VH-VL binders against Small ribosomal subunit protein uS3 (rps3). Designs and how they scored, part 17

Target 1, 230 residues: Small ribosomal subunit protein uS3 (rps3), of Nanoarchaeum equitans (q74mz4)
Amino acid sequence: MASKVIRKFIQNAKLTVFSQEFIRLYLRGANVSKVIIRQTPIVNRVIIYSARPKMISEERKAHLAKLLELKFGLEKPVIEVLPIENPNLDAHVIAERLAMGIERNIRAYRRLAQRYLETIMNAGAIGAEIVIAGRLSGQRGKTWRFKAGNLRKTGTIGQFELDRAFNIAYLKPGVAGIHVTILKPDAEIPDIIEFKSPEEISIEEIEKIDKEIAEKMKKYLETYLLAKQM

## First folded at step 24 (VH-VL)

Design n2 (from f1 with heavy chain D66G)
Fold by ESMFold2, last read:
Structure n2 (fold): chain C 230 residues (1-230), chain A 122 residues (1-122), chain B 108 residues (1-108)
Amino acid sequence: as target 1 above (230 residues)
Amino acid sequence: QMQLVESGGGVVQPGRSLRLSCAASGFTFSKYGMHWVRQAPGKGLEWVAVIWYDGEEKYYADSVKGRFTITRDNSKNTLNLQMNSLRAEDTAVYYCARGPLYDVDHGYFDIWGQGTMVTVSS
Amino acid sequence: SYVLTQPPSVSVAPGQTARITCGGNNIGDEEVHWYQQKPGQAPVLVVYDNYERPSWIPERFSGSNSGNTATLTISRGEAGDEADYYCQVWDSSSYHYVFGGGTKLTVL
């Protein structure tokens, strides 16, 4: 019983992460930061933090709510979009901006990484790192590491927050993975994310409804897992 | 405006030690990896050593590994090269050079000092 | 370590285009950087990341890189372009920064 309970807990945690990443992919371009999903018997809330909340129209909210209800098991979800207090210190926002910037001009990868790292540090980060992995200039996949400040501080969870994000630049030779890590000086402890056990979600079922999103989510997961190994 | 100034060169006997310094100005020193590059008289450029922006990592050419130590002091905007067990082959002009902003690996050298001459002769 | 090979000298007539090569095994996969060094002076970066130019370098300087050869191209060659030119890469396997042997450009 213990083994089965542990496996179900792991499945639910993975499904929560996949739901959050699905929302970020669906709303790509709106600079979505954190996504908080609170699923209770009474209230099914999806709170989406964005640096560009006006990009998330009521029509897009309605369509996303339908997808979440039909395929992710969130009955009548209420989608709430909130602004981000400090977008320049948000790893998800920076990772998306960098990924989209590289897609527009692959040759600018170094300049963009340097510029965004400068932006992060000027916003008050103690330390930050941007890692770009992929084929940007040659035929061989390579890794570029950009670092500022001190990411080696540890031990004081209540005073420091490590913000990590991953995003993908979709390029003609392939994809490039982008990791952004930001160590913040003044941490707010995140609320506990509560998630009810949803139906099993199949990439194949998403494919039947929206093939482009399913393919992008598969590629995202494959690239993410490969990048973790490196 | 941006400037690197080397000092500490001179004539020394083989087996002796010498310490080079490089003073940086006009830019935020602690954002850049720093390098030493040398050039023997009439010869080409040879990379010697690098130190990361925060001093945490250091790498050396095989020809100097174990004999040279690169250090930096970000509070004083200085880069140093301690050269021990000097050999005739170490005779060169030594340049300090700045790596790219924030990049800890891939690198080109966009700012160079004027160089300081080290002659190892008996 | 990784070896970069340059011709020891290249000559060009004034107003013509000079091409300086940098040979290396699979150098097309590397970020190649180029430096100009005039007599008695420190090197100056003229091209980085294969084909990017610092803002103070005239557009007559350009770079390309494919296969086993990177090339620095100087169009409308001038007497002021006479210098030694070096290519350079970072070798990630050894964590070494490697220079070519240098090429003396003469404008005749």
Scores: ipSAE 0.800, ipTM 0.925, lowest interface PAE 0.6, mean pLDDT 85
Fold by OpenDDE, fold request of step 25:
Structure n2 (fold): chain C 230 residues (1-230), chain A 122 residues (1-122), chain B 108 residues (1-108)
Amino acid sequence: as target 1 above (230 residues)
Amino acid sequence: QMQLVESGGGVVQPGRSLRLSCAASGFTFSKYGMHWVRQAPGKGLEWVAVIWYDGEEKYYADSVKGRFTITRDNSKNTLNLQMNSLRAEDTAVYYCARGPLYDVDHGYFDIWGQGTMVTVSS
Amino acid sequence: SYVLTQPPSVSVAPGQTARITCGGNNIGDEEVHWYQQKPGQAPVLVVYDNYERPSWIPERFSGSNSGNTATLTISRGEAGDEADYYCQVWDSSSYHYVFGGGTKLTVL
């Protein structure tokens, strides 16, 4: 019995994910940020967060509801569309906009990536990254990476505090994948400043970089060691 | 006006060291990868080194790897090149150049300094 | 290392179209950038990403890239276009930025 329940749960979870992806695809251009599907014994509710809620007409809602019922067995879903507060800090919105922009002009991929990074950063992000992978120039697929600000991807903080999204640009020569990562300003990232002990600093390495700094560091170390002996 | 100004060039003997500096103005320095490119007298352009916008990544041409160190100070809008163990073949005009906005992999050079001459001779 | 090959010189009459080539193995799969360098001056970016132009560069400058050859085209050549021109790519295998040998354009 437990196995059947688990299977049903997994199946429902899969259906939810596929339904969400379907909704995003169906409403492409509406800058969908988030899709929440809540199933209760009384009513199935689909909540869609969008940067362009007006693009989702009542007719489109009705049609979407029918499709969800037909394709995923979601019985008579009630579709609600809500606005989002800051689309410029939403990875899904940015990814979709970028994808559609590249579709309109494949040659503008760099300019568009740069523009949207500016948009993200101007909106107050701590850091952001855009990765485009695909056939944008030539016959070979390549990857372009754009980064701004301070993006910490490593550690426990990176997994929970980063807004990540993926979208696809459909192009004549093929497809391009677009990854957007945003570290939002409200992210509680502890500033762990690890101070290296002066004793751990390689003066030789510094000398290779800047002799003046190396000399200053030597003096500092000398002072530090003297102070430590007192 | 966006501008890069190199300094620190001069005449040195082989085996000696020299430090070049590049002062940036007119743009947000911390948003761009920065490069050194050199040109020997009467010769073509040769890329030397790049440093990412945040200073976290650096790459060098094979000809200078292990001898040259590229650094930057975003608070001072300054790019530096520490050149150690200089050789005669290092004689060139050294340019600092700006990479594309936010670009960390691919790139071109859209702003150049006037260059500073480095001569290595016995 | 990736190698870019340019003709050492190209000559055109005023008002004619100059074409400067840059050869490389499968260069058509790369983003090619072009620089103009006049005597005693620093290089100036004239074309980037194969065909894009900086806003301060005239429309007379254009780029193309296919197969093993990238081409910088300068329409309606002027005396002021006389310079050395360099193509450049980023080599992802070595993480090097690579320049061609340069082409001297003469407008006579």
Scores: ipSAE 0.871, ipTM 0.949, lowest interface PAE 0.5, mean pLDDT 91
Fold by ESMFold2, fold request of step 25:
Structure n2 (fold): chain C 230 residues (1-230), chain A 122 residues (1-122), chain B 108 residues (1-108)
Amino acid sequence: as target 1 above (230 residues)
Amino acid sequence: QMQLVESGGGVVQPGRSLRLSCAASGFTFSKYGMHWVRQAPGKGLEWVAVIWYDGEEKYYADSVKGRFTITRDNSKNTLNLQMNSLRAEDTAVYYCARGPLYDVDHGYFDIWGQGTMVTVSS
Amino acid sequence: SYVLTQPPSVSVAPGQTARITCGGNNIGDEEVHWYQQKPGQAPVLVVYDNYERPSWIPERFSGSNSGNTATLTISRGEAGDEADYYCQVWDSSSYHYVFGGGTKLTVL
């Protein structure tokens, strides 16, 4: 039964990624950073780090817990929301803020990217990159790359932490993908964690989710694959 | 008072070399890609070369590729253009120009020097 | 490889609107930038990203870009607007920065 053990491990890892991305989409606007899912036979914990934890009400936590149980098979999850120490150095927070800022004013994409890069560097990053891909100023999809500092400085692993995030700006002509990469000092010994990429998310497995969320997850995966090619 | 000041221009014979320098002040030099743009007497603007904010990537116009080398020293806030194997058609005013903050590709030039004249003639 | 075409000259009467064109294949997909250059001086950026204006440039300078033509519009033309005007793009396929040939604006 070696094949079945391997298949179960792959499906559990895939389910974890689906759950994390679903939580970020469900809580969009609350500046969710890390989502940690700890499964044990006794308790299933979902730890959500947010720059705006007050936006995640007890009612929303209860609803999210039910969705995770019904749609993802996470039995009786306990949802805990914690604040972020430095939101300005968090790639997920920056990517969401930039995406929502571009949705409000598409012509501000350059100014916003420049401002957020400055914010990241002022917060102590060693280097950072923002990549925006989509139709922002013309009829053709284009890529804008904004870089600061030194992303090539990957010396002793215990001295550095790479933080990567992807988000989507939902625009009238279509979507724009946003990639944020931040290289920051890490004083702690790194716990090397491999998270599965979103391209392994199955649309069929999430059909139990509301149609609106399923469409957004499909577009997220499509734009992620396109942005990965660039 | 953001400023770019070119130097090193002069009159040289074909086949000789010149090195142009550009001193930057009033802004954080290492946040910007830097360019050289030239203008032959009575003619229009021609882009010559770009170097990324960190010096890692360089691109050249076809007319100068293989003969010119763009470099920068972020510790001294200087941009340089080494011009080898000069030709009569390289005769121009050479401008130092600043690209947009953090943008490594798309570019407009918001700060220009006053230029330095290079004349290649016998 | 990318070619930008500008008329060699444009004339405008004082107080009237001047339009300077910059032609290019599918230029409407590009970010077009415009520079003013007076005799004996370095160029000055007047419009960038098709529509944006540096804060010190008067609002009578504006830009548009669609299809195969980008246009710099100077309303209420003044003698001080007499200059050469250049359009410019970044050509991603060659990684080159391309200028148009320039347009001499005269205010009569």
Scores: ipSAE 0.808, ipTM 0.929, lowest interface PAE 0.6, mean pLDDT 85
Fold by OpenDDE, look of step 24:
Structure n2 (fold): chain C 230 residues (1-230), chain A 122 residues (1-122), chain B 108 residues (1-108)
Amino acid sequence: as target 1 above (230 residues)
Amino acid sequence: QMQLVESGGGVVQPGRSLRLSCAASGFTFSKYGMHWVRQAPGKGLEWVAVIWYDGEEKYYADSVKGRFTITRDNSKNTLNLQMNSLRAEDTAVYYCARGPLYDVDHGYFDIWGQGTMVTVSS
Amino acid sequence: SYVLTQPPSVSVAPGQTARITCGGNNIGDEEVHWYQQKPGQAPVLVVYDNYERPSWIPERFSGSNSGNTATLTISRGEAGDEADYYCQVWDSSSYHYVFGGGTKLTVL
């Protein structure tokens, strides 16, 4: 039973992801930020957040609804389009804009990446990264990385609230993948735990917090120092 | 108005140390990778070291690896090169140079200082 | 390490086109950058990313890159173009920035 439930869950999750990607692709150019699909026994709702909601006409909505029904079995979905507040801090929006920009001028990939990083940073991001992979120059596929600000990707600290997006630029020589990562200003950054050597620890400061811990630390330090002398 | 100004060059004996400094102005220093490039008298350009905009990554030429240390202070718009165990072959004009904005790969040098001369001789 | 090969010298008559080559294994797959250095001066970036030109560099300077050869082209050569020219790439395999040996351009 558990296995069946898990399978169904996975299937539904896959369907949702595929539907979302399909919607983004179908509405390419509309700078879709987020797609939420809510399925209820009464109505299926598709909520699309876009930096350019006016580009999604009623006709496009109607057509999209039909496609979603046909391709994904989403029965008579109601499509709602909502604006986004900060498009310059939205990884999906930036990725799409960058992809389309490169499509218009493949040689401008560096300048475009730099410009959008500036845009992101000026919008108040803590950090951002753009990675472009593909055949933008030469015969060999290459990867270009651009970074700004403070972006903590790796470390002992769990998954940061990074906004990540992927988009594809369709080019004459092939395709280029574009990855955008943004650390937003309101992101909760976990405290950095620094391990200090026993010698670097101020016992006086600890005493201010907890006398018992301070005493333990004193004993530990004594032992540590003795061991170091041996 | 964008400029780099090197300092700290001079004459030193082999085995000694020297610290070079580069002062940046006219641009947001913290957004750029910074480089040292040197040129021996009558010779070509040789890249020495790079430090990323945030100081987290550093790379060195094999010829200086283990002897030279590149550092930066973004609050002071300063690039430094600590040169230890200097050799005669380290004699050169040392340039600080700016890398591309936000770039961490495939970089070029678009702004150069005028250089500072380092002479290592007995 | 990656090696870039340049001719030691190139000569051109005033008003003619100078071509300075930079050879490297599959250099056409790399981004090549070019620098001009006049005597007693610091290098100046003249071409980057194979064909891009800084806004302060004259249009007479152009770059191309294919196969095993990158080329800096200076059209309508002037006496003021006399300098050493260096090509440069980033070698991702060794994490080195690599310069060519330089080419002395003479305008006769």
Scores: ipSAE 0.853, ipTM 0.936, lowest interface PAE 0.5, mean pLDDT 91

